VH-VL binders against A disintegrin and metalloproteinase with thrombospondin motifs 9 (ADAMTS9). Designs and how they scored, part 29

Target 1, 201 residues: A disintegrin and metalloproteinase with thrombospondin motifs 9 (ADAMTS9), of Homo sapiens (Human) (q9p2n4r1735to1935)
Amino acid sequence: LPQNCKEVKRLKGASEDGEYFLMIRGKLLKIFCAGMHSDHPKEYVTLVHGDSENFSEVYGHRLHNPTECPYNGSRRDDCQCRKDYTAAGFSSFQKIRIDLTSMQIITTDLQFARTSEGHPVPFATAGDCYSAAKCPQGRFSINLYGTGLSLTESARWISQGNYAVSDIKKSPDGTRVVGKCGGYCGKCTPSSGTGLEVRVL
Below, E stands for the ipSAE of ESMFold2; O stands for the ipSAE of OpenDDE; V2 stands for 0.75 times the mean of E and O plus 0.25 times the DockQ between their complexes.

## First folded at step 20 (VH-VL; framework fv_modakafusp)

Design g13 (from f15 with heavy chain E99W; at its last look DockQ between E and O 0.69; V2 from the best seeds 0.00; counts 0 for: pae E 4.8 > 2)
Fold by OpenDDE, look of step 20:
Order: structure tokens, then sequence, then C-alpha cells
Structure g13 (fold): chain C 201 residues (1-201), chain A 120 residues (1-120), chain B 107 residues (1-107)
């Protein structure tokens, strides 16, 4: 059985992009092979829950007074804010790229992402410039349920920026992660040291 | 063209206060943070603090806490760095440098530097 | 604070030589590192941002690489005008911190 999309080409003579069953770490997983007409196809995982629960956001509103955390930290778009944060954006994901050798999600691959607002935001990434008072408004959501994959315990996030804070919650089975990240300005991304590593369930 | 123009050299006695200006042009003053960096003679660069010209919010390095005040005047597009209780160790070149709000931020524009000499 | 250990502190090389400077962070800073060039009597100049991106207008002989804790700055072919002190700078956390600098001279 093929272990990657390149092997799918070799073994099955496939040249069309699509879903294929690959043997990954001893289990059959459904992987979307893209670029099958080329010599370097890429592997993607189709997210069952798609856009609704797989998204990354850089929140675009910045408080006039950065020392505040109004509304008990809850988001309100009618806040006393400037609303021209150029780094803002919202991206949702139907598929995510996976490196089957390292078993890491390539968060910067946006081939099957939809950016509905502002600038594209990498997978599993969030941020804002909302406040310096530990009041994160940027959000990201990961839902791997149904894919056969889960995040490993080594998967962690790091914060960057001024007064950067993050609140990240991970389900016990590693299939669900939600995070709030922000600062003045700040963001969170998967650690480059550990990456966004996944395991086969 | 983006320009950051700092005030001229200063000579001060120990215990005195110095205030350096950094006037900007060629961009919207309130769209960037303004940072200050110290460089003692023959030494490296040391971050001092910053101001957000839009909100006036500031933060300072611990080393300078209590002695440094960074301000911004949006009416004149000028940032200021005031350092009090001057010591001989404060003899240095001081730079203003802008920093954006984007993810790929850096000190992409610097003032020409202001030499401050503290001597008895 | 995040400490940036830069090496070497100084080097001398010939025109056309490949020059390599390293910067090590005391903790993971992802790719949130910039490289600056400072010529004598002048303000620093941004050369590389986010570890590997060449700033606009900067010659292609300059490059940067690395992520996490280990970073490298390279001049592929040293030119006389490259005589300067080079600094790395992290912006992962406050306070922003610079490496100690590397003075580059021509033999």
Amino acid sequence: as target 1 above (201 residues)
Amino acid sequence: EVQLVQSGAEVKKPGATVKISCKVSGYTFTDYYMHWVQQAPGKGLEWMGWVDPYSGYTDYAEKFQGRVTITADTSTDTAYMELSSLRSEDTAVYYCARWGYEWSDAFDSWGQGTTVTVSS
Amino acid sequence: DIQMTQSPSSLSASVGDRVTITCKASQDISNWLNWYQQKPGKAPKLLIYEASNLQSGVPSRFSGSGSGTDFTFTISSLQPEDIATYYCQQYSRYPYTFGGGTKVEIK
C-alpha cells in the first residue's frame, strides 16, 4: 500500500488529484493528494468539520486605551477602538497540508484555505493588537475529529509580541484545540521547535 | 521618503536631565511605534523602551525604569526621550527607530542618533 | 529576558570571501529575529527580517537562515563596503534584545 502521494502515482499510475487511502504509521488514512500531475505531489488532510471549526483569526480592532480589558474580556465590535489594523484577517480551512515524514502539519500552506477577511492567517495561529492588559481577542480553532489524526502532547504554542498572551485549550484526545491569542500587538503560533505534530489514532 | 531626524548633541552634568527629540516625516506618525535604543561608546545596542504615538502608551526596559520618559506629540510628529538623573554610564548615542504593527515588524527606519555626554 | 549570543565578536576576511555569523537565542523565538548592519558613525540598517527575508534594496549577497534558537547570517561574497558591525535582534518578547555584535573587517 502506498505511504505517500508519490507512491500512489508509482503504484497505481494515478495522475488525478483526489482522496486516496494511504498506509500511515500502520493504519489506513484517507489523504487528499494534490498536484498529482507533477513529480512532487503534496499530501493534505480533509477536515470533516471544515470551515466552521477550523479557522485562524487576527482580530482587527485596537482599543483606544490599551490599558483596559472591557466587557470582562469579551469581544464587542462596538468597542471604543480603532478598526484599521492592517494585519487583521480571517482564514478558514477545508484541508490542511501534512508532512508525512515528520508527521507535522504545515500551517503556512493555504492552498485549501479561504480568507474571508483581510490577510491570510496560517493554520493554528491567532493574534491581535487589542490591548496590553491581557485581553486576547484573536482566535484559532482546530478540529481533527474524523480525520484519524490527533495532535501529540508535544504540540505547543509560543507567544510573540508586546504583552502577548494566550489561552489555549486542548481536548484530552488531542483532536480539538481552541485558542485565544493577542497583545499590543501579539500572536501565538505553533512552536518551531516542536512543530504541530500529529499522531495516528 | 521616510525620515527620522533627531536633535543635536548634548553635554550634561551628572544628575541633570536630557531630552532628545525625534521628528518624523514621510509617513503617518501614529501608524508606527517609536522605540529608543542606547549605544554606549564602542558597545552594542540596548533597547530602552517605546511609545505608541496613537495612544501614548509606553513601556520601558527595567534598566531605565524610573529615569526614562518617552512621549509623542502628534501635533508635530515628534517623539521624545527624556532621561533624568544622568550618570557617566549614560554617555552614549541614542537612536529613535520606528516599528510597525504588522507581523513582519522590524526597525526599518532609524534616526541619525544623538550623542549625549555626561561629565563633571 | 531572552539572551542573544552572537559569534564571533569580530572577524577579518578577504574581499570575495564567504562570511558567516551566528546568533543563538536562550529560548525558542521561532523566526522572530532581525539582522542589522551598522557602519562606523552611522545608525543601524535593517538587512534581514523574520530570520530569512531580505529587506527591500539590500544586496542579494546578504542572507539569513534559522529558526527556534539557532540563526545564521551570511555574506556570500564580502565587499569592501560591507565593513561594519552586524547585530541580531529578537522580538519574541520584551525586552527586545540584541546580540553582542560582530565586527567585520577586510584583510
Scores: ipSAE 0.462, ipTM 0.795, lowest interface PAE 1.1, mean pLDDT 94
Fold by ESMFold2, look of step 20:
Structure g13 (fold): chain C 201 residues (1-201), chain A 120 residues (1-120), chain B 107 residues (1-107)
Amino acid sequence: as target 1 above (201 residues)
Amino acid sequence: EVQLVQSGAEVKKPGATVKISCKVSGYTFTDYYMHWVQQAPGKGLEWMGWVDPYSGYTDYAEKFQGRVTITADTSTDTAYMELSSLRSEDTAVYYCARWGYEWSDAFDSWGQGTTVTVSS
Amino acid sequence: DIQMTQSPSSLSASVGDRVTITCKASQDISNWLNWYQQKPGKAPKLLIYEASNLQSGVPSRFSGSGSGTDFTFTISSLQPEDIATYYCQQYSRYPYTFGGGTKVEIK
């Protein structure tokens, strides 16, 4: 069985984008091959739980008084705030790109993402400019259940910004991660040192 | 076009106070943080602090804490940096710089610089 | 505070030469690093943001790379107008800190 999309193209004799079964680390994995008409097709994983459980957000509201964390940190549409953070955005994901050599998710590939508001936001990224009182509102969600992949225990997030804070929760099986991240202004992303490494289940 | 225009050169005595202005045009003043950067003669760049022109919130580098005050006047689209208790080592060029966070997270626009000379 | 160690402190090169400048951060800053050019008597100018992205209007002979703690800035073919001092700058955490600068001269 083929081990990457280029090998699928060569061995199967057809150059159509689509789902193919690949042999990855000794196990069968369903991979979406894109760019099959070219010499350099790309490998993607289709997310079984789709856009509703796989998204990244930079929250667009900023408090009028940045020294507060109202509502015990809960998000409310009637806050004393303004919707004017120009870096804001919301991206949701149907597929994510994977580098099969390193087993890393390529979070900045947005080919199969939909940005429904504002700027594109990379996979596994969140932020805001809401409060200086460590009151994060930006959210991301990862759900790999059913893909045959899980995140390794090495994945960690790093924060950038003034008063930046992150609250990252990982499931024990590595298939689910949720985060709240923000500052004045602040964001979180997977560490460049660890990346977002996955393992075949 | 984005422009940051600073006030002119100043000559001050030790112990005095200087207040430098930075008037902006070509963008919405309250959308971006304004920072101040010191460059002593023949030296590199050193960050001093910033203001959020919308809220008035500020933060300062520890080296300048207690001597620097950074403010913004939204009625004139002008930021100010005031440095008190001047010393000879404060002789430098002072820059205002806009921090962009939409497309680049960087000092994407700079004032022309204001030379402050502290001499007896 | 995050220390930025920039090297070399100065260099001389001929027109057309490849020029390489490095910055090392005292701790992991991901790719939150910018490069600026400062010509004599002028304000700094942003060239590269987020380690590798070319600012609008900047010639393609300028490039940046790196992540974590080690970063490289390159001029692929030095031109006479590139005489300047170049600074790296981290923005991972306040205080934002700059490298010590690299003065580039033409032989």
Scores: ipSAE 0.263, ipTM 0.728, lowest interface PAE 4.8, mean pLDDT 90
ESMFold2 (binder alone), look of step 20: mean pLDDT 94; pTM 0.949

Design g14 (from f15 with heavy chain E99Q, light chain Y96W; at its last fold request DockQ between E and O 0.54; V2 from the best seeds 0.00; counts 0 for: pae E 4.7 > 2)
Fold by ESMFold2, look of step 20:
Structure g14 (fold): chain C 201 residues (1-201), chain A 120 residues (1-120), chain B 107 residues (1-107)
Amino acid sequence: as target 1 above (201 residues)
Amino acid sequence: EVQLVQSGAEVKKPGATVKISCKVSGYTFTDYYMHWVQQAPGKGLEWMGWVDPYSGYTDYAEKFQGRVTITADTSTDTAYMELSSLRSEDTAVYYCARQGYEWSDAFDSWGQGTTVTVSS
Amino acid sequence: DIQMTQSPSSLSASVGDRVTITCKASQDISNWLNWYQQKPGKAPKLLIYEASNLQSGVPSRFSGSGSGTDFTFTISSLQPEDIATYYCQQYSRYPWTFGGGTKVEIK
């Protein structure tokens, strides 16, 4: 049984992009193989819960008064805000790229992402330029349930920026992570030292 | 075309105060943070602090806290850096630098630099 | 504060040589690192942002790589106009800090 998409080409004679079963860490995993007509096909995991539960956001509103956290941190589109943060964006994901050698998600591969507004935003990333008062509005969501994968205990987020704050919540089984991240301006991303590592369930 | 034009060179005595201006053109002054960077002779670059010209919000490096004041005047599109209680080691070139609101947060535009000499 | 250790502090190379400069962060900064060039008597100029992205208008002989704590800046074929001091700079967390600089000369 093949262990990567290149072996699918060689062993099965397959030449089409699509879903294939691979043997990963001794277990069967369904992997989408892309670029099968090339010498360097890429491995993706199709997200069972899709766009609605797998997204990344840089929020586009900036408070006129950065010392406030209005509405007890709740988001309102009618806030006293400038709607002009040029880094703003929203990306949602149907598939995510995985490096099967390291078992890490490649968050910057956006081939199977849809950017519905603004700039593309990498997987598992969020930010804003909303408030200096620890009032993050940018959100990300990860849902790996049904994929056969979960995040390992080593996965962690780091923040960048002035007054940057992150609020990251992980499910006990490692299949669901939600985050709120922001600052004046601030963002969060998975640590490059640990990466966004997954294991086969 | 983005331009940051700084005030001219200054010679000061120890204990004096210097105030350097940085006049901007070619962009909306209140949309971008303005930073100040020190470069002593034969030394590297050292970050001093920044201001948000829109709100007046500031933050300073600990080394300069209590001696530096960074301000923005939106009526003239000019940022200022004021350094008090000058010492000989404050002899340096001082730069203003614009922080982009791009994902990278790089200093994408710099002033030409202002030489300050502190001599007893 | 995040310390940026840049090496070498100076080097001399011939025109056409490959030049490599390294920068090590005292803690994980992801890819939040820029490279600047400063020619004598001039303000710094941004060359590389986010560790590896070439700024618009910068010649392709310049490149950067790395993430986490270890970063590399490369000039693939040194030119006479590349005489300058090069600085790395982290922007992960205030205070933003620079490496000590690498002075590049033609021998």
Scores: ipSAE 0.252, ipTM 0.713, lowest interface PAE 4.7, mean pLDDT 90
Fold by OpenDDE, look of step 20:
Structure g14 (fold): chain C 201 residues (1-201), chain A 120 residues (1-120), chain B 107 residues (1-107)
Amino acid sequence: as target 1 above (201 residues)
Amino acid sequence: EVQLVQSGAEVKKPGATVKISCKVSGYTFTDYYMHWVQQAPGKGLEWMGWVDPYSGYTDYAEKFQGRVTITADTSTDTAYMELSSLRSEDTAVYYCARQGYEWSDAFDSWGQGTTVTVSS
Amino acid sequence: DIQMTQSPSSLSASVGDRVTITCKASQDISNWLNWYQQKPGKAPKLLIYEASNLQSGVPSRFSGSGSGTDFTFTISSLQPEDIATYYCQQYSRYPWTFGGGTKVEIK
């Protein structure tokens, strides 16, 4: 059984992009093979819950007074804010790229991402420039349920930027992660040291 | 053309206060953070603090806390760095440097530097 | 604070030589690292941002690489005008910190 999309080409003579069953770490998983017409196809995982629960956001509002955290940290778009943060954006994901060798999600691959606002935001990434008072408003959501994959215990996030803070919650089974991240300006991203490593369930 | 022009050299006695200016042109003053960096003679660069000209928010390196005050005057597009209780160790070149708000933004523009000499 | 360890502190090389400077962060800073060039008596100048991006107007002989804790700055072919002290800087975590600098001279 093929272990990657390149092997799918070799073993099955496939040349069309699409879903294929691959043997990954001893289990059959459905993987979307993209670029099958090329010598370097890429592997993607189709997210069952799609856009609604797989997104990354850099929040665009910045408080006029960055020393505050109004509304007990709850987001309000009618805040006394600047609304011209150039780094702001919202990206949702239908598929995510996976490196089957390292078993890491390639968060910067946006081939099957939709950016509905502002600039593209990598997977599992969030940030803002809302406040310096530990009041994160950027959000990201990961839902791997139904894919056969889950994040490993080694998967962790780092906060970056001025006064960067993060509140990240992971489900016990590692299939669900939600995070709030921000600063003045700050964001959270998966650690480059550990990457966004997944395991087969 | 983006320009950051700092005030001239200063000679101060120990215990005195110095205030250095950094006047900007060629861009919107309030669209960038302004940082100050110290460089003692023959030494490396040391971050002192910053101001957001838009909000007036400031923060400082622990080393300079209580002695440094960074301000921004949006009416004149000028940032200031005031250092009090001067010591001989404060003898250095001081730089202002701007930084954008985006993630990738570094100190992309610098003032020419202001030499401060503290001697009895 | 994040400590930036830069090496070597100084080097001398011939025109045309490949020059390599390293910077090590005390913790993971992802790619939030910048490289600056400071010529004698002048203000620092940004050369590389986000570890590997060449600043506009900077010659292509300058490059940067790395992520996490280990970073490298390279001059592919040293030129006489490259005599300067080079600094790495992290801005992943407050406060910003610089490496100790590398003085580059021509033999």
Scores: ipSAE 0.503, ipTM 0.808, lowest interface PAE 0.9, mean pLDDT 94
ESMFold2 (binder alone), look of step 20: mean pLDDT 92; pTM 0.923
ESMFold2, fold request of step 21: ipSAE 0.247, 0.172, 0.090; ipTM 0.714, 0.679, 0.651
ESMFold2 (binder alone), fold request of step 21: mean pLDDT 92, 92, 92; pTM 0.930, 0.927, 0.916
OpenDDE, fold request of step 21: ipSAE 0.419, 0.324, 0.403; ipTM 0.786, 0.769, 0.775

Design g15 (from f15 with heavy chain E99H S104P; at its last look DockQ between E and O 0.54; V2 from the best seeds 0.00; counts 0 for: pae E 5.5 > 2)
Fold by ESMFold2, look of step 20:
Structure g15 (fold): chain C 201 residues (1-201), chain A 120 residues (1-120), chain B 107 residues (1-107)
Amino acid sequence: as target 1 above (201 residues)
Amino acid sequence: EVQLVQSGAEVKKPGATVKISCKVSGYTFTDYYMHWVQQAPGKGLEWMGWVDPYSGYTDYAEKFQGRVTITADTSTDTAYMELSSLRSEDTAVYYCARHGYEWPDAFDSWGQGTTVTVSS
Amino acid sequence: DIQMTQSPSSLSASVGDRVTITCKASQDISNWLNWYQQKPGKAPKLLIYEASNLQSGVPSRFSGSGSGTDFTFTISSLQPEDIATYYCQQYSRYPYTFGGGTKVEIK
């Protein structure tokens, strides 16, 4: 009846990182335990849909004329743009960390993320420095389907920057969220007041 | 090495204008916003506004709107802050500060400060 | 404008003491808060960004915590070179605003 990775280590004598079944909120859930050689193992959820559907982006292009929203907001690689936003980055996720006490995703844990371009970007985060005309280009995607978890309805995104806007689309069952976020150097991230709370299905 | 070097101290009369320079080296000037911060004697720090050196776009704190002009000259990699209609309460140290588009968004490099004294 | 209320305005502590400074925002700013150190006659220096992340080259005795509206800055063991004024600063929305500062002295 282990409820966290530390109990798996203590009760089962396990010393290897890997997938274990834990009792979470009265239900069995498969959790990847990392750091099992240490005194402080960490709990992760393996994302069934992987990197292609779980990613965070700070878009790297800046319009030459920041007062425009060309192509009706559609992304074009041949835009009249500088390709020089130094905060740009793209991170994709194989697993995400969960705090089993609060049932919160820890978006800043990048242990099982791959940053393929630029700087690391936390889970559920997007931004850009593209346009002052409400034309967000940065994207993030969350897909929890198959993990046994869904986001609760409490999750909200907030934006940093006076020109930042967000367009967030959540599935009714809480397993999918996609967002476009950005502005004239703005970003969006989950609200600190709500966090990214999950529940066991 | 990133450096922001400001022009020297100024003594001005009420109603005059001051223009402070901030010359940049060690990074690409057009990649970062340049901000200006006022610190009056015995008071804390107060944000005045910023310029995007690439586009020339600016935004100012309401307190300074109409009196402040912030500009960037990319031919010399120098930002300027001009404050007009000076009052005695404008006596302060003025800082330029770089605010990156990088994560994190913070003032990670500051000029040495320029003291402006406004007295009759 | 987002008001930043910092306390205390000053404190005096012994070398080795734990020092705690708080900052409250008038509205939710997530974790978009920085901490700066300013020594007399010098420009501010960034210590903590995004509420809790230590800037490169800053000693590990400095730390920050909090989110939303309530934030805490801690010096785990005060050193003589830590005599300075400390400021919090929100960067959620313009105008960026600073707390009133906390002057830290050795007694």
Scores: ipSAE 0.156, ipTM 0.667, lowest interface PAE 5.5, mean pLDDT 89
Fold by OpenDDE, look of step 20:
Structure g15 (fold): chain C 201 residues (1-201), chain A 120 residues (1-120), chain B 107 residues (1-107)
Amino acid sequence: as target 1 above (201 residues)
Amino acid sequence: EVQLVQSGAEVKKPGATVKISCKVSGYTFTDYYMHWVQQAPGKGLEWMGWVDPYSGYTDYAEKFQGRVTITADTSTDTAYMELSSLRSEDTAVYYCARHGYEWPDAFDSWGQGTTVTVSS
Amino acid sequence: DIQMTQSPSSLSASVGDRVTITCKASQDISNWLNWYQQKPGKAPKLLIYEASNLQSGVPSRFSGSGSGTDFTFTISSLQPEDIATYYCQQYSRYPYTFGGGTKVEIK
């Protein structure tokens, strides 16, 4: 059984992009093979819950007074804010790229991402320039349920930027992660040291 | 053209206060953070602190806390760095430098530097 | 604070030589690293941002690479006008910190 999309080409003579069953770490998983017409196809995981629960956001509002965290940290569009943060963006994901060798999600691959607002935001990434008072507004959501994959315990996030803070919650089974991240300006991203490593369930 | 023009050289006695200006042109003053960097003679660069001209918010390196005050005057597009209780160790070139509030936080424009000499 | 260890502190090379400078962060800073060039008596100049992006107007002989804790700055072919001190700088968190600098001279 093929272990990657390149092997799918070799073993099955496939040249069309699409879903294929691959043997990954001893289990059959459905993987979307993209670029099958080329010599370097890429592996993607189709997210069952799609856009609604797989997104990354850089929040675009900045408080006029960055020393505050109004509304107990709750987001409000009518805030006393500057609303021209050019780095802001919202990206949702239908598929995510996976490196089957390292078993890491390639968060910067946006081939199957939709950016509905502003600038593209990598997977599992969030940020803002809302406040310097530990008041994160940027959000990200990961839902791997139904994919056969889960995040490992080694999957970690780092907070980067000015006064960067993060509040990240992971489900016990590692299939769900939600995070709030921000600063003045700050963000959270998967650690480059550990990456966004997944395991087969 | 983006320009950051700093005030001239200063000679001060120990215990005195110095205030350096950094006047900007060629861009919207309030769209960039303004930072100050110290460089002692023959030494490296040391970050001092920053101001957000839009909000007036500031933060300083621990080393300079209590002695440094960074301000921004949006009416004149000028940032200031005031350093009090001067010591001989404060003899250095001081630079203002800007970076945008969006990533990356790279200092893409610098003032020409202001030499401050502290001697008895 | 994040310590930036820059190596070497100084080097001398011939025109046309490949020059490599290393910067090591005391913790993971992702790609939040810049490289600056400072010529004698002048203000620093941004050359590389986000570890590997060449600043507009900067010659292509300058490059940067790395992520996490280990970063490299390279001059592919040293020119006489490249005589300067080069600094790395992290902006992963406050306080911003610079490497100790690398003085580059021509033999």
Scores: ipSAE 0.077, ipTM 0.696, lowest interface PAE 2.3, mean pLDDT 93
ESMFold2 (binder alone), look of step 20: mean pLDDT 92; pTM 0.933

Design g16 (from f15 with heavy chain Y54W E99H; at its last look DockQ between E and O 0.57; V2 from the best seeds 0.00; counts 0 for: pae E 5.3 > 2)
Fold by ESMFold2, look of step 20:
Formats: C-alpha cells, sequence, structure tokens
Structure g16 (fold): chain C 201 residues (1-201), chain A 120 residues (1-120), chain B 107 residues (1-107)
C-alpha cells in the first residue's frame, strides 16, 4: 500500500484528487490527496466531525474598559465593546493538512478551510484584543475523533502578546482539544518546538 | 502614506524632564499601539513602553518605570513620551514606532527619531 | 525578561559574499522574532517578521530561519547598500527585547 499521495499516483495509477488508503506507521489511514495532477500532491485528513467542531477564532470585540472581565468571562453580544479589532477572523475546517514524514499538522494550510468572517485564522489558533484582566474570548476547537489520528502528549501551546492568557483543555485520548486564548492583545498557537504532532491510533 | 513625525532635538540638564511628541498621519491612530524605543549613542535598541491610543492603557519596561509616562491625544493624533529625572545616560535618540494589531506583530513604521542630550 | 544574544557584533565582507548573523533567545519564543536594518542616521526598518517572512518591498537576498531559541539571518549576496547595523527582536512577551546588533561593513 502507498505511504503518501505521490506513491498513490505512481503505484496505483490514480490521477484524481480524492480519498485513498495509505499505510502510515504500519496502520491503514484514509487520506485525502489534493493536487494529484501535479508532481507535488498534498496529504489532508478529512475531519469526520466537520467544521462545526473544528474552528479557529480571533474575537473581534474590544472592551471599552480593558481592565475588566465582565459577565464572569462569559461572552455577551451586548457588551460595552467596540467591534473593530482589525485582526479578527473565524475559520472552520473540513480537512487539515498533515506532513506524513514528521506526523505534524500544518496549521497554516487553509486550502480546505472556510473563513466566514474577517481574516483567515490558522488551525489550533485563537486570540483577541478584549481585556487585560485574564478574560480570553477567542476560541479554537479540534475534534479528530473518527479520523484514525490523535494528538500526542507532546503538543504544547505558547502564548504571544500583551497580557496573553491561554486555557487549553485536552481530552485524555488526544482526539479533542478546546482552547480559550486572548489578551490585550494576545493569541495562542502550537509551540514551534513541539508542533502539533499526531499519532495513528 | 503612513508617517510618524517626531518633535525636534532637545538639550536638557540633569534632573529635568523631556516630553517628545509623535504625530501620526496616513492611518487611523486608535487602530494601532504606539511604542517608544531608546537608542543611546553607540548602543542598541531598548524598548521603553507603549500606549493604546484609544483606551489610554499603558505599560512600561521595568528600567523606566516611575520615570516614563507615555500618552496619546486622539484629538490631535499625537503620542507623547515624557521622561523625568533625566540623567546623563538618558542621552539618546528616542523613536516612536507603530505596532499593529496584526497577527505578525512588528514595528512596521518608525518616527525619524528625536535626539535628547543631557549635559550639565 | 527574554534576553536576546546576537553575534557577531561586527563583520566585514566583500560585495557578493554571503553574510550570516545569529540570534539566541534565553527561552523558547517559537518563531516570534523580527529582523531590522538600521542604516547610519536612520530609523530601523523591518526586514523579516515571524523569523522567516520577508516584509513587502524587501529584496529576496535577505532571509531568516530558525525557531525556538536559535535564529539565523542571511544576506545571500552582500550589496553596497546593505551597509547597516542589523537587529533581531523578540515579540513573544513584553518587554520586547532586541539583540545587541551586528554592524556590517564592506571590505
Amino acid sequence: as target 1 above (201 residues)
Amino acid sequence: EVQLVQSGAEVKKPGATVKISCKVSGYTFTDYYMHWVQQAPGKGLEWMGWVDPWSGYTDYAEKFQGRVTITADTSTDTAYMELSSLRSEDTAVYYCARHGYEWSDAFDSWGQGTTVTVSS
Amino acid sequence: DIQMTQSPSSLSASVGDRVTITCKASQDISNWLNWYQQKPGKAPKLLIYEASNLQSGVPSRFSGSGSGTDFTFTISSLQPEDIATYYCQQYSRYPYTFGGGTKVEIK
């Protein structure tokens, strides 16, 4: 069985983008191959739970008084806020790119993402410019259940920015991660030192 | 065109106060943080602090805490840096620099610099 | 505070030479590092952001690489107009800090 999309093209005679079974680390994994008409096809994982459970957000509201954390940190549409954070965005993901050599998710590949508002936001990334008072509003969500993959324990998030705070919750089996990230202004993303490494289940 | 225009050179005595202005044009002043950076003669760059021009919120490097005040006047689109209790080692060029709310966060526009000389 | 150690402090090279400058962070800063060029008598100019991304309008002979704690800035073919001092700067956490600078001269 082929071990990457280039081998699918070479060994199976396939030339169409689509789902193929690859042998990855001794186990069978369903991989979407894109760019099969080229010499450089790319490997993607189709997210079984889809873009409703796989998204990244930079929240667009900024508090009038950034020293507060109103509503006990709950998000409110009627907050005393300006709705003008220029970095704001929301991206949801139907597929994510994987580097099969390193077993890393390539968070910046947005080919199979939808950006419904604002700027594109990389996978596993969130932020805001809401409050200096430990009140993150930006959210991301990862759900790998059913893909045959889980995140390894090595995955770490690192925060950037003034007053940046992150609150990351990982499931024990590594298939689900949710994060709240923000600051005045702040974001979180997977550490470049650990990357966003996955294993085949 | 984005422009940051600083006030002219200053000569001060030890113990005095200096206030440097940085007038902006070519962008919405309240959309970007304004930072201040010190460069002493023959030395590198040292970050002093910043202001959010919209809210007035500020933070300062510990080295300058208690002596620096950074403000923004949105009616004139001008940021200010005031440094008090001047010492001879405060002789430097002072820059204002725009820090975007952009994802990559960099000082993408700088003022021309203001030379402050502190001499007895 | 995150300390940035930049080396060398100065160098001389001929036109066309490859120039390499390194910057080391005292802790993991991911790829949150910028490179600036400062020509004599001028304000600094942003060249590279996020360790490796070329700012708009900057010639392709400039490049950056690295992540974590070790970063490299390269001029692939030094030109006369590249005489300047180059600084790295971390933007992972306040206070933002700069390397000590590298003065590049033409032999």
Scores: ipSAE 0.211, ipTM 0.695, lowest interface PAE 5.3, mean pLDDT 89
Fold by OpenDDE, look of step 20:
Structure g16 (fold): chain C 201 residues (1-201), chain A 120 residues (1-120), chain B 107 residues (1-107)
Amino acid sequence: as target 1 above (201 residues)
Amino acid sequence: EVQLVQSGAEVKKPGATVKISCKVSGYTFTDYYMHWVQQAPGKGLEWMGWVDPWSGYTDYAEKFQGRVTITADTSTDTAYMELSSLRSEDTAVYYCARHGYEWSDAFDSWGQGTTVTVSS
Amino acid sequence: DIQMTQSPSSLSASVGDRVTITCKASQDISNWLNWYQQKPGKAPKLLIYEASNLQSGVPSRFSGSGSGTDFTFTISSLQPEDIATYYCQQYSRYPYTFGGGTKVEIK
C-alpha cells in the first residue's frame, strides 16, 4: 500500500487530485493528494468539521487604553478601540497539509484555507494587539476528530510578541484544541522545535 | 519621505536630566511605535524603551526603569526621551526609531542620533 | 531576557569575498529577527527583516536565513561600501535585544 501521494502515483498510476487511502504508521488513512500531475504531490488531511471548528484569527481591535481588560476579557466589537489593525485576519480550513515523514502539520500551507477577513492566518495560530493587560482576543480552533489523527503530547505553542499571553486547551484525546492568544501585539504559534506533531489513532 | 529628526547634542553634569526630541514627518505618527536605542561610544546597540503615540502606552528596559520617560506629542508629531539622574555611563548616542505594529515590521527608519555627554 | 550571541565580533575580508555572520538566540524566537547595518557615525539601517526578507532598496548581495535559535546573515560578494558594523536584533518579546555586533572591514 502506498505511504504517500508520490507512491500513489507510482503504484496506482494515479494523476488526479483526490482522496486516497494511504498506509500511515500502520493504519489506513484517507489522505487528499494535491498536485498529482506534478512530480511533487502534497498530502492533505480533510477536516471533517471543516471551517466552523478549524480556524485561526488575528483579532483586529486595539483598546484605546491598553492597560485594561474590560468585560472580564470578553470580546466587544463596540469597544473603545482602534479598528484598523492591518495585521488582522481570519482564516478557516477545510484541509490541512501534513508532512507524513515528520508527522507534522504544515501550518503555513493555506492552499485549502479560506481567508474571509483581512490577512491570511496560519493554522493553529492566533494573535491580537488588543491589550497589554493579559487580555487575549485572538482565537484558533483545531478539530481533528474523524481524521484518524490526533495531536501528540509534544505539540505545544509558543507565545511571542509584546506582552504575549495564551490560554490553550487540549482535549484528552488530542483531537481538539482551542486557544486564545494576544498581546500588544502578540500571538501564539506552534513551537518550531516540536512543531504541530500528530499521531495516528 | 519618512524622516526622523532628533534634537542636537547635549552636554550635562552628573545628576542632571536630558530630554531629547524626535520629530517625524512623511508618515502618520500614530501608525508606528517609537523606540529609543542607546549606543555608548564604541559599543553596541541597547534598547531603552518605547511609546505608542496612539495610546500613549510606554514600557522601558529594566536598566533604565525609573530614570527614563518616553512620551509622544501627537500635536507636533514629536517623540521625546527624558533621562534623569545622569551618570557618566549615560554618555552615548541616542536614537529614535520607528517600528510598525505588524508582525513583519522592524526598525525601518531611524533618527540621526543625539550625542549626550555626561561629565563633571 | 533573550540573549543574542553574534559571531564573529569582527572580520576582515577582501572585495568579492563571501561574508557570513551568525546570530544565536537563547530561546526560540521563530523568525522575529532583523539585521541592521551601521556605518561609522551613522544610524543603523535595516537590511533584513523576519530573518530572511530583504528590505526594499537593499542590494541583493545581502541575505538572511534561519529560524528558531540559529540565524545567518550573508554578504555574497563584499563591496567596499559594505564596511560597517552589522547587528542582529530580536523582537520576539520585550526587552528587544541586539547582538553584540560584527565589524566588517576590507583587507
Scores: ipSAE 0.634, ipTM 0.857, lowest interface PAE 0.8, mean pLDDT 95
ESMFold2 (binder alone), look of step 20: mean pLDDT 91; pTM 0.920

